# Designs tried in a protein design chat: VH-VL binders against q58428r495to569. Part 2

Target 1, 75 residues: q58428r495to569
Amino acid sequence: SGGKDINYIEVNYEIKKGSLFPPGFVDCNENISYNDEVVLIKDDTFLGIGRALMSGFEMKKAKHGALVNIRNVKS

## First folded at step 9 (VH-VL)

Design q1
Fold by OpenDDE, fold request of step 12:
Formats: C-alpha cells, structure tokens, sequence
Structure q1 (fold): chain C 75 residues (1-75), chain A 124 residues (1-124), chain B 110 residues (1-110)
C-alpha cells in the first residue's frame, strides 16, 4: 500500500508524542536503519513521524526497550 | 520471598575461564517479564552491567565483553550460569546476579532484587 | 564506555535536600524508564526508584525521581545520616540493546 513504501511502522493504537514500545508495534519495513525518520501508520492512515531507535529488522524481534521516538503526531 | 545467590570460585588465574551460577527462588524464568542479569563492580568502582537472560531465552551482552561472555538458564533448577573466558586481573570484582522485572505492556524495567554478590579475584 | 553521566559526589547537612543528576541520550534515558539504586557501604545495591518516579515498597517518600528529555534526577529530602551511600542511575539502551548504569554518585552527609 502507499503508506508502506518508505520507512513505515504500523502500530495498533492512537499514538502520542513519546516512545513506541513493543506492545504497540505491529509491523515495519525491515530496511529501516537506526536514526531513520519513520512514518507511523494505523489501518493505512498516517498518524505521525518518529525516529527509529534500532533497525526495522531488530524491531521485529525486540521484546525490551523503546523502538521509536515519536516526535510529531498528526492533529 | 524472592532470593538470588551467586556461587563459584573466588580465585581465578589469568587466562582461565570463570563460571558463576545464580541460584534463585520465589519466581520462575518461565514467567513473562522475568529476567536475570549479571552486574559486576570492581573494588571502589562503578556498577557494570554484563549480561541478561529473559523468560524467552533471549540473551543480551555488553558489547565490550560479548566475545568473552556466555549466559544460559536452567529453568527446572532455577539457575542462571555466566561464563567469562580469558580472565585478567582487571576483571577482579564483586559479581552480582539480580532479577530484572520487565513489564511488557508498560515498558517498565528494573533490577528489583539483588544477590549479595560474590567476590572474584584474578591473580597468578 | 560510560553511557550515563552522574556527578561524582554530592553533600549536604542532615535535614537538607539534595539532588543527583543523570545525563544520557535519546537511545536510553529519553525513551526508556529510568531506575535508581542505593548502595550502602559494604552492601549490594538496592532498588530505590523505578519507572522514572515510582518507589518500591519500603522506600520512604523522601526519595523521588523525575525525568525530562535526556536527563533524570533523584531527589532526597530530609537528609539523614543513614542516606550516606552511593547512588546509581540505570536504564535500557535501545540501540545497544543493553542495560546501562551511570558512574555513580557518592552522597556524604555532613
């Protein structure tokens, strides 16, 4: 889908500024690298922008720690 | 009551391998959110995190010592074992095992219960 | 190698308030929960604060924690002689996928 083209992270909740932890994580582009700007989406809807704290590959495996710093949330 | 206790040699020669065992009670490493970590402290120095093993058998190591460290668990015995190869006098320290309580949903994480520590001296 | 920075020492008279800072980065303190540990002389560390500002059972409300940005702070009011100890901050580092401690702060009660 169009929302999954570049550095996407799919979440399962209405995000707010702060940190994304594993329970809120659904899927992502594995090509995401540390410090990349990422787009957060839910149900193909744009929710906001964040910064990756690890690679997309690592995010899919992560059980501990924050995954993304959520910097901007769409109002 | 939750307890952890470190056991192993207190004297190791340079180049030898250190094997420490953490025996715990009052909780299980089959329970989600439970982990056991190893932390050391050289005399008069700061705490240094070494490794962690959690309920999913995921293992984490400090990068600087990754090639020298191995952590494993025996859930049936309530034990966690740490091995450290090629010991050097600089590795002389008190070694602690501690329970890391992780709340998966909130992201909460802390070492809430500690062993008393075991002093390991590396000397020829 | 040291990821979190603390002042080496702080001191105050009994009954006074002290604060201990802990400075980190976006990969650790800013995005992960901070804990504080008290280590009395000759003893193992004890959890003092978790989840940035929560006290475990048995910890008096004289101890408090806060976090803002990439920094955390431990506050101790009504300082007592028994509070003389080393204090460490700690948190998870998402990039390193490791737990990290500060360098520790020695608190002296004058």
Amino acid sequence: as target 1 above (75 residues)
Amino acid sequence: QITLKESGPTLVKPTQTLTLTCSFSGFSLTTSGMGVGWIRQPPGKALEWLALIDWDDDKYHTTSLKTRLTISKDTSKNQVVLTMTNMDPVDTATYYCAREYYDFWSGSDAFDIWGQGTTVTVSS
Amino acid sequence: ELVLTQPPSVSAAPGQKVTISCSGSSSNIENNYVSWYQQLPGTAPKLLIYDNNKRPSGIPDRFSGSKSGTSATLGITGLQTGDEADYYCGTWDSYKRAYVFGGGTELTVL
Scores: ipSAE 0.883, ipTM 0.954, lowest interface PAE 0.4, mean pLDDT 95
Fold by ESMFold2, look of step 9:
Structure q1 (fold): chain C 75 residues (1-75), chain A 124 residues (1-124), chain B 110 residues (1-110)
Amino acid sequence: as target 1 above (75 residues)
Amino acid sequence: QITLKESGPTLVKPTQTLTLTCSFSGFSLTTSGMGVGWIRQPPGKALEWLALIDWDDDKYHTTSLKTRLTISKDTSKNQVVLTMTNMDPVDTATYYCAREYYDFWSGSDAFDIWGQGTTVTVSS
Amino acid sequence: ELVLTQPPSVSAAPGQKVTISCSGSSSNIENNYVSWYQQLPGTAPKLLIYDNNKRPSGIPDRFSGSKSGTSATLGITGLQTGDEADYYCGTWDSYKRAYVFGGGTELTVL
């Protein structure tokens, strides 16, 4: 995950293009803003990139709706 | 069988507060994934979602009316209550309550069972 | 302004096919599940399609749904006079943290 300056989102599963919903979410940089580019990680491993559908502060509380539009997944 | 029924006054005066009750049976708001929402429809116009309360007591309100709306539940009575302050003639509409079925793990989300609606007129 | 845009009306003859579109954005249609609701004249809405393309029990398979990008589509084949109704798309909007409906589409069968 490393460092607080990166727009990271930690997930608990192997992602694919589509949407990240709350059950797959672990943690994130709370300073992420809506529509920011984000990096998705699992166990400190880069998985892909996406765009935030809400702020990081809201992601940490959300129980309803998609959190991230996952655009690209590491090959 | 799952049913919902709206109740409350059918006539209110401008500036008054409207209180509507949704009484339901056949499901419980203690069950994960269950919610009850309120939707209104002015005569001859489109549906407008107003508010939602879920099994976890999370509450959601349409942004434009958020300061006027309060939603609450009494799970022991199978009731959800909507309160809307400062009523105006433009708020004249049929008000529906409906069950939201939400699957936390898949993100599936729909209003699958609706009440018959109650028509509220705002006039002096 | 509406978050989800639908054509205000569509029409076709009995037995024909019609398609109703619903246009939204990344925070709603693209990344959240879309439902369609049928409202027969003088009645409450009822769920017609959920999860973009699934039918509840009792909905005939001539009703179908699909989604591509930020747009969703309701298809109705074998039109019957009993299909005359208003049709609404609906979905959660992650940014607004609210459910949103389209403006509705009036279907006439003639």
Scores: ipSAE 0.779, ipTM 0.927, lowest interface PAE 0.7, mean pLDDT 93

## First folded at step 10 (VH-VL)

Design s5
Fold by ESMFold2, look of step 13:
Structure s5 (fold): chain C 75 residues (1-75), chain A 124 residues (1-124), chain B 110 residues (1-110)
Amino acid sequence: as target 1 above (75 residues)
Amino acid sequence: QITLKESGPTLVKPTQTLTLTCSFSGFSLTTSGMGVGWIRQPPGKALEWLALIDWDDDKYHTTSLKTRLTISKDTSKNQVVLTMTNMDPVDTATYYCAREYYDFWSGSDAFDIWGQGTTVTVSS
Amino acid sequence: ELVLTQPPSVSAAPGQKVTISCSGSTSNIENNYVSWYQQLPGTAPKLLIYDNNKRPSGIPDRFSGSKSGTSATLGITGLQTGDEADYYCGTWDSYKRAYVFGGGTELTVL
């Protein structure tokens, strides 16, 4: 069996624990669902883990409100 | 100085469509971060957010009423218009428009300046 | 049902302090900025606290705000009769893509 699609969120900055707002967002797996665990990446490098606050489809269009609750950041 | 003022009918009949206009001054809806929202308050009850339109023409509506609500703006006239269809006596309330200040970069979000409100009664 | 829950009423004597709670969720209070609004009798609401804990110009420092997890708190010290009002918390809800208010708290100063 070939692995699962990864719930990735691509960002444009070095993240901190807290909220991802739209200016930091670049792209994501649009199939992410609300409250899914997501992995945050930059330039294909793993940065940390969070929880989705909306679907990936909505993240690509959102201009208002936090997109992700960032729970853990790689040290 | 920033001001907002609501205008429209004060009495409507059940099933009619309510149209309210927010006329504002001291800011423009062409300015990034500016928005205008509508909030209502039935007599003796809590505030209920209804809808919002922002500077880039994105629109948001409370989910329970979104099929009845339309919000639009005329930036050249500094006006925002709310339309609510199929009015019912339970929609009797004071309707406020308010400026939303939203900082896209930080995510800061608040209704910082409010109109005085207009009371709309829906008859039986 | 209310998205943000506040106590219906609180009361205390002049000079005392009170706190007003506001309970929500991860999609609203935890990850978005919380504001508090004061509505004096017969008037429109007024912004009292923004960005969880910041005061607009003209709001005295006896009003304070804080947030922990999915809960926010408004603190009022040195209570005055002029503080009798309804107080509402408010914030954006990312999942609902809508702004939400709490049910309001009536403050009575005895």
Scores: ipSAE 0.767, ipTM 0.924, lowest interface PAE 0.7, mean pLDDT 93
Fold by OpenDDE, look of step 13:
Structure s5 (fold): chain C 75 residues (1-75), chain A 124 residues (1-124), chain B 110 residues (1-110)
Amino acid sequence: as target 1 above (75 residues)
Amino acid sequence: QITLKESGPTLVKPTQTLTLTCSFSGFSLTTSGMGVGWIRQPPGKALEWLALIDWDDDKYHTTSLKTRLTISKDTSKNQVVLTMTNMDPVDTATYYCAREYYDFWSGSDAFDIWGQGTTVTVSS
Amino acid sequence: ELVLTQPPSVSAAPGQKVTISCSGSTSNIENNYVSWYQQLPGTAPKLLIYDNNKRPSGIPDRFSGSKSGTSATLGITGLQTGDEADYYCGTWDSYKRAYVFGGGTELTVL
């Protein structure tokens, strides 16, 4: 899919503007770097765009703190 | 019901290593969402977060002191130990341990229960 | 080193309202939950507000918290002499992967 060819983050909920925390995190591209623009997806559906607060590698093991700043949500 | 208590030397000489123990009850570091952090406060100064260890044995340290700090836990004893090497008079402070409660649903965390603190003076 | 900025002091008369600001950045306040701590003279800090605006049990509703953008605010209404204390904001910083406290605010009741 097109979204997974870029910096994608898979989530398990319907996102809103704000922050993505670990409970809502499912998977991501480990190649994501801090401050990268990322695409939020659920079930291969585009949900919105955010800014990574850490690398994809760190996101996969993170427990404390927000992972992504969600800036735009598809209406 | 939940308590934390700091113990260790109250007087340390410069260049020596400080070892502080946080003994807690009412919760377990085997429980997901639980963590114990160390915070210090020099006399008349602000709170300074030092380190955190959580239920998954993940450790976090303040960057400025990372090379000097070691945090570990003994879940069987309900203890968390903080070591700080190469102590200096500037490290004189009241040292607190506190429980960090992490909410797995919201992702939020805070230090909700604090020990009474132990005063450590670094002096020759 | 200090990541969160608070005014060093605030003061008001009994019964008045005061606000204490806490200014941070995207990696901390904007994206993470803010807590507030009260430290009475000679005592350990006490959690006053968590999750931006929630009160632990035992904290009266005259204490309130709010967050907007990269800033958080603690509000105290009906100020009492017993509220004289130092107040600290705190939050997780996702970039630093560390918890951070503000510089503290000394509240004086006139």
Scores: ipSAE 0.785, ipTM 0.938, lowest interface PAE 0.5, mean pLDDT 95

## First folded at step 11 (VH-VL)

Design u4
Fold by ESMFold2, fold request of step 12:
Structure u4 (fold): chain C 75 residues (1-75), chain A 124 residues (1-124), chain B 110 residues (1-110)
Amino acid sequence: as target 1 above (75 residues)
Amino acid sequence: QITLKESGPTLVKPTQTLTLTCSFSGFSLTTSGMGVGWIRQPPGKALEWLALIDWDDDKYHTTSLKTRLTISKDTSKNQVVLTMTNMDPVDTATYYCAREYYDFYSGSDAFDIWGQGTTVTVSS
Amino acid sequence: ELVLTQPPSVSAAPGQKVTISCSGSSSNIENNYVSWYQQLPGTAPKLLIYDNNKRPSGIPDRFSGSKSGTSATLGITGLQTGDEADYYCGTWDSYKRAYVFGGGTELTVL
């Protein structure tokens, strides 16, 4: 049950450095806070690291604006 | 040709509720990516974004005025309505409505067509 | 207490060039698209630049936009007296869940 205690963001595509917008978002830890460091995953696979631009609660309902500043992408 | 026009009272008294209507033509708020926003400008001052309603009926309001603002639409009439409660002399401004173009997939976001504005004076 | 900061005024002679800066943050300029608006005296604002650096139809290529980090810049070359106006940057702020404008820059063409 340990998956709920990390700042994860699940996406639906292979990310690049830049911004995550709503169409690429699937789910996240709703307890993420603005400016938290987050891990980006797809199908349980680590993709990279980013910074939250809003709370996880807001991400789950957002339709407008960037959600995450993607800083590092796994090579 | 795309046009927007603001209508409503030009003089209101303090504490009254202001109701402004944006009537538009040449586009529909049933079209994906379309929205209408309200922006005001006090005499000689900067633009201040107030509120936005989009084609999907999502609504956004500036934080400082959130409790005073309500935005709604009637897509069959091509109208968007802004109400602002408890008007005060500091709310004296020109009020614009403008079309917002938003692309969900790219995140593109701009106010590309503006109304001419209506000046509202709040005074006893 | 503006979210986006612009110089209050700039000036230059006809034919010269100017730049107008717009400073913000990670939640706005850095990660969201920036637009620029021109407001000629006594008129409504008009979209001048969108998506950081794109021009709407009818805007001449002497108007340009760019962005680096949390800062955006409007460039105007070949200044004309008809360019005298107020210029505003604008962008979405993801944290505030709101659109924000800069404080505006008054351009004077001497």
Scores: ipSAE 0.727, ipTM 0.919, lowest interface PAE 0.8, mean pLDDT 93
Fold by OpenDDE, fold request of step 12:
Structure u4 (fold): chain C 75 residues (1-75), chain A 124 residues (1-124), chain B 110 residues (1-110)
Amino acid sequence: as target 1 above (75 residues)
Amino acid sequence: QITLKESGPTLVKPTQTLTLTCSFSGFSLTTSGMGVGWIRQPPGKALEWLALIDWDDDKYHTTSLKTRLTISKDTSKNQVVLTMTNMDPVDTATYYCAREYYDFYSGSDAFDIWGQGTTVTVSS
Amino acid sequence: ELVLTQPPSVSAAPGQKVTISCSGSSSNIENNYVSWYQQLPGTAPKLLIYDNNKRPSGIPDRFSGSKSGTSATLGITGLQTGDEADYYCGTWDSYKRAYVFGGGTELTVL
């Protein structure tokens, strides 16, 4: 997937503005840092953009708490 | 039906290690979404979250006390144990264990059932 | 360090409405679900509100919760003497990877 070259967050659901939580999280770029702008993707399709609430490394481990603030959803 | 109960010493000397056990019933830490947290409250002061252990054996600690805290579970006994090293009089508090319920649909969590708490006094 | 800020005390007469604020940040309240806990004198805390605005079974609809931005609010209408207690907000902090409580608010019924 071409999304691997950017700050991507792979999700398993149709996102909406708000917060991404661990159940909707699939994978991400570990290079994501706190407060980075991230691209949310599902099945290699762009869904929207958000702000990382933690590093990508931490996201992969997180079971609790919001991971990303979803700012904009593709219309 | 769901209950939690704290047990352990009520008097600890400075520098000693506190070991508290939370015995619970009505739920299991083998069930996804279940967790047990420890919260303390010094006399006349606010609640302070200390640690959490969940169904996946993931452990979380408050940063300020992380080096002093250890949380573990014995699922077969429905027990969670908290250890806190190098106790100081400032650690005198009522210690609560509580169930954290995590909702996989919303991503929300809350401590929905609390033990009665056990008062721990640190004094020489 | 206090992560969530609450007023130390509020008071009102029976039958009145009170609100208790809880101020946080983007890492906690803005993006995470807020819970409220009631602690009656000499007792363990009790879950009062969860998921920002939901009431557990047994909690009367006099209690309400809301969230906007980095702040949450607990509302209590029809204040009763039995509502005299300490109230704490709580939520997960994504940055700290920890649960956090507010400093608590003492509610006095005049």
Scores: ipSAE 0.903, ipTM 0.960, lowest interface PAE 0.4, mean pLDDT 96
Fold by OpenDDE, fold request of step 12:
Structure u4 (fold): chain C 75 residues (1-75), chain A 124 residues (1-124), chain B 110 residues (1-110)
Amino acid sequence: as target 1 above (75 residues)
Amino acid sequence: QITLKESGPTLVKPTQTLTLTCSFSGFSLTTSGMGVGWIRQPPGKALEWLALIDWDDDKYHTTSLKTRLTISKDTSKNQVVLTMTNMDPVDTATYYCAREYYDFYSGSDAFDIWGQGTTVTVSS
Amino acid sequence: ELVLTQPPSVSAAPGQKVTISCSGSSSNIENNYVSWYQQLPGTAPKLLIYDNNKRPSGIPDRFSGSKSGTSATLGITGLQTGDEADYYCGTWDSYKRAYVFGGGTELTVL
């Protein structure tokens, strides 16, 4: 998918509505800003859409707290 | 059998630097998921989170006091040290250190074990 | 400004049920796990509830936690005189990159 081109977040699990935490985080675009809409992907597959709770740069460093509010999951 | 204990001066003069040490046993900050935080409570007031240091040496500080706070760990001694500069009477409080346990399965954390606290008075 | 808002006080008679609310925002309660702490008079806080609704060992099941949206609730049934204490909610704030506590609620047993 083209999800890696902009505002992508790669995860290592099958997501559900709620929050993404660091253990499920793999990688992201550092250009993501707070409150941006982001695309969640796993193995280049689109999983859903969320809202960034911090910048992509911060996400890569974060060990605590939720990173993304997962709003929509692909059915 | 996890314990934490705060130590340091109980009386500090205004503008001086406070140094508190948290000595703990029963766990190690070399273990993933372990952290130690500092929380203070002015007399008759609410709890206020100050800082956290975790197993990966990541440090977090409350924004309002960030420029005044420094947190560090000595893993070999099982100690965490908090320094707070430019103390003021408004900083008079009981200071607690507590273990923060991070759950890698859920991404959750909480302060599950607390020290007894040490009272610090800032006065001329 | 307080990040998490609690009622300053609640009261009830022994045997009754009480609830304590904790209101936050999308940056904290909505997206992060909530914990509750009990502080008996003159003592250090004790973890009462974690992960929104889980009890540590030793905490009786008459204590319960729940979360919905930007709010969390602590429930206490079969109120006992020994439950008289201050109760604090706490959670991580993703925007602040900090842990935050509520203002605390004083529970009085009548």
Scores: ipSAE 0.904, ipTM 0.960, lowest interface PAE 0.4, mean pLDDT 96
Fold by ESMFold2, fold request of step 12:
Structure u4 (fold): chain C 75 residues (1-75), chain A 124 residues (1-124), chain B 110 residues (1-110)
Amino acid sequence: as target 1 above (75 residues)
Amino acid sequence: QITLKESGPTLVKPTQTLTLTCSFSGFSLTTSGMGVGWIRQPPGKALEWLALIDWDDDKYHTTSLKTRLTISKDTSKNQVVLTMTNMDPVDTATYYCAREYYDFYSGSDAFDIWGQGTTVTVSS
Amino acid sequence: ELVLTQPPSVSAAPGQKVTISCSGSSSNIENNYVSWYQQLPGTAPKLLIYDNNKRPSGIPDRFSGSKSGTSATLGITGLQTGDEADYYCGTWDSYKRAYVFGGGTELTVL
């Protein structure tokens, strides 16, 4: 995974404000901590900003619950 | 019709291990989105979620009791088993099992069918 | 102590409206679906509301749910004596990786 210092989250769809759930998740920086500001990307493209609701390590294996509170979406 | 029923001892001594079985019918724990959880309620007090096992054999435990709880399933028997070690009088409660219905794609998540509960007393 | 906060009790006369609040956080109520459970005296809990505002089959539409930010609300109109029960909110907490219940609210119909 690239960009180890950046709190990135890769998704598989065009996001909206709200919650990111596991089906939309692809990958992330596993070092993200709860409440960190995160950058949402798709295919190297910046999509928006959110707040982590769990660690990046847990996001990679989560099947339950929202992963990110999506605060801002690029428009 | 979906039903769940708790079974196990109703009286245990402090330090003993409690084993409870949830026997259910009308659904299979091999079906995507199905889970069974355990919830307890001390006399006159609030509901407390304890543990959950889902169709994919993922397990979740309340943090405060994680080292004391084990949850497992036998899908061929439609049973889920909870064990709780080192019982103490404060663990006296009614113990419920309940079906969790989870929709992976929508994120819908609820305990939609409950057993009648079994009361466990921990006393010398 | 409790992750989700509810008033300990509420009361109203038959036919009136009552609301029950449930306060939480971004890791639970704000970003996850909220359910409400009714526990009649001496019985197991029953699902009353799911997905914030949906009713299971057989639940009358005088029961409603809503959510705003980190708070959820159960509304009951046309109050009946048979509605005397304890009411619990519940939701997944993403940070705790656990389901959480509120402390419960005792509804008295006077």
Scores: ipSAE 0.688, ipTM 0.913, lowest interface PAE 1.0, mean pLDDT 92
Fold by ESMFold2, fold request of step 12:
Structure u4 (fold): chain C 75 residues (1-75), chain A 124 residues (1-124), chain B 110 residues (1-110)
Amino acid sequence: as target 1 above (75 residues)
Amino acid sequence: QITLKESGPTLVKPTQTLTLTCSFSGFSLTTSGMGVGWIRQPPGKALEWLALIDWDDDKYHTTSLKTRLTISKDTSKNQVVLTMTNMDPVDTATYYCAREYYDFYSGSDAFDIWGQGTTVTVSS
Amino acid sequence: ELVLTQPPSVSAAPGQKVTISCSGSSSNIENNYVSWYQQLPGTAPKLLIYDNNKRPSGIPDRFSGSKSGTSATLGITGLQTGDEADYYCGTWDSYKRAYVFGGGTELTVL
């Protein structure tokens, strides 16, 4: 279905299932909400799918704790 | 060696403001990954985390008490100060300060060194 | 309800093994590192396990930790009367942006 904002999270590394922590984070849609399904990208390339553990606004400032539960990774 | 010590009043009346000081030695809050947190424990009850201030001057407070808590640091004195407004008999507890060690790259996070605690009674 | 749930008490005989569970959620135990703290009667807590399963210097091998999904477990073998204490799990909660402790477990050695 179509949406007006994409729940993207940009990362700086090749992800694996598990947790995204702040050092791997680059940028995101700040309108993401807790528990939203998110798409993980690197250089505009789709990497996988996860669930947000905090809002996108908070992700941009976070220095503590996991940001995303990475659920699926593209092979 | 690393030590932390809590100081402040032991008896407070309801509605008054509690101010507690954590004086520490053997580490600096200018060192990346270092923080100091406050944890309380009512008599015979569980630990309750209250607040944390880190090396980068970021502050965190337990949501339920956020409007009552202020945390600050004075790195030149190796002190962290917790202020809690509108004290009530339910706030009677032992208050601990503890060093938080956080590794930004791994996400490792623990309270590795604790003070002895100070007991605060709120008289009804 | 507590954010992290532990059994209120456990008991076992000297020399035996006991485990203490800690149940949480995706925003805490599942995606963040778990620590365990020991509090002997009348004393301040001390760090017993960090990073889910690592022991600080001076903690004997008979203390161990593990994590699976949203649950963490502290294991204690070779129980001694000196192990009678309260044990707490703790971890960061990413959603609450706060550290959280479990409700504590009282270990009795009898």
Scores: ipSAE 0.731, ipTM 0.918, lowest interface PAE 0.8, mean pLDDT 92
Fold by OpenDDE, look of step 11:
Structure u4 (fold): chain C 75 residues (1-75), chain A 124 residues (1-124), chain B 110 residues (1-110)
Amino acid sequence: as target 1 above (75 residues)
Amino acid sequence: QITLKESGPTLVKPTQTLTLTCSFSGFSLTTSGMGVGWIRQPPGKALEWLALIDWDDDKYHTTSLKTRLTISKDTSKNQVVLTMTNMDPVDTATYYCAREYYDFYSGSDAFDIWGQGTTVTVSS
Amino acid sequence: ELVLTQPPSVSAAPGQKVTISCSGSSSNIENNYVSWYQQLPGTAPKLLIYDNNKRPSGIPDRFSGSKSGTSATLGITGLQTGDEADYYCGTWDSYKRAYVFGGGTELTVL
């Protein structure tokens, strides 16, 4: 999908506004930079938009702390 | 039943290296979600987080002291070791080790059990 | 340069309510769970509040935590003389990839 061609973050749950933490993280674009706008997806379905709190590279390694501020959730 | 205890020298000369050991019981660093952190507190001052090591051997350090700090674990001995090089009188403080508990559902963590602390004085 | 800012001191009489604020930023308090620690004189810190507003076993419900935006607040009702201590907020900073404490607040019971 088009979402995977941009700053995407794949999650394993139905998101809500707030923070994405490592337990809900599946994969992402490593090219994501700190403070980038990101698209949250699950099973190729768009879920919402957030802002990266670290790079995509760091997200893949992170076990502590929030990864993304989830700003908007698709209704 | 969960306990942590700091051990090491209580007096260090300037420029020397401080080695502190945290011996713990009641939990294991082989268990997912477990971590051990080091926090220090100069006399009459605030708590300062220094470093953290978790069950997956990931290590985190405060940026200001990163070049001076080394943290490691020996899971077989239930020990975590902190090494701090080039000690200075300004590093005089009570040093605590504490367990960090990581919640795999929420992603939250906190230092829920603390050692009694060991006072380290840096003086010539 | 403290990452988290607390008032240096607060005071109140027994039975009263006090609040202790903790101010941070988007990389820490806004997006991460906040913990509070109580340090009685001459003792090691003790976990008082975790996950913004949860109490560990043994902590009385006189202690409460809340978070809004980039700030967190510790509330203590029915103040007792035994509550006289230093209180620290703490949380993870996602950008620094580090745990951070506030500067601490000295609570005096008048």
Scores: ipSAE 0.868, ipTM 0.952, lowest interface PAE 0.4, mean pLDDT 95

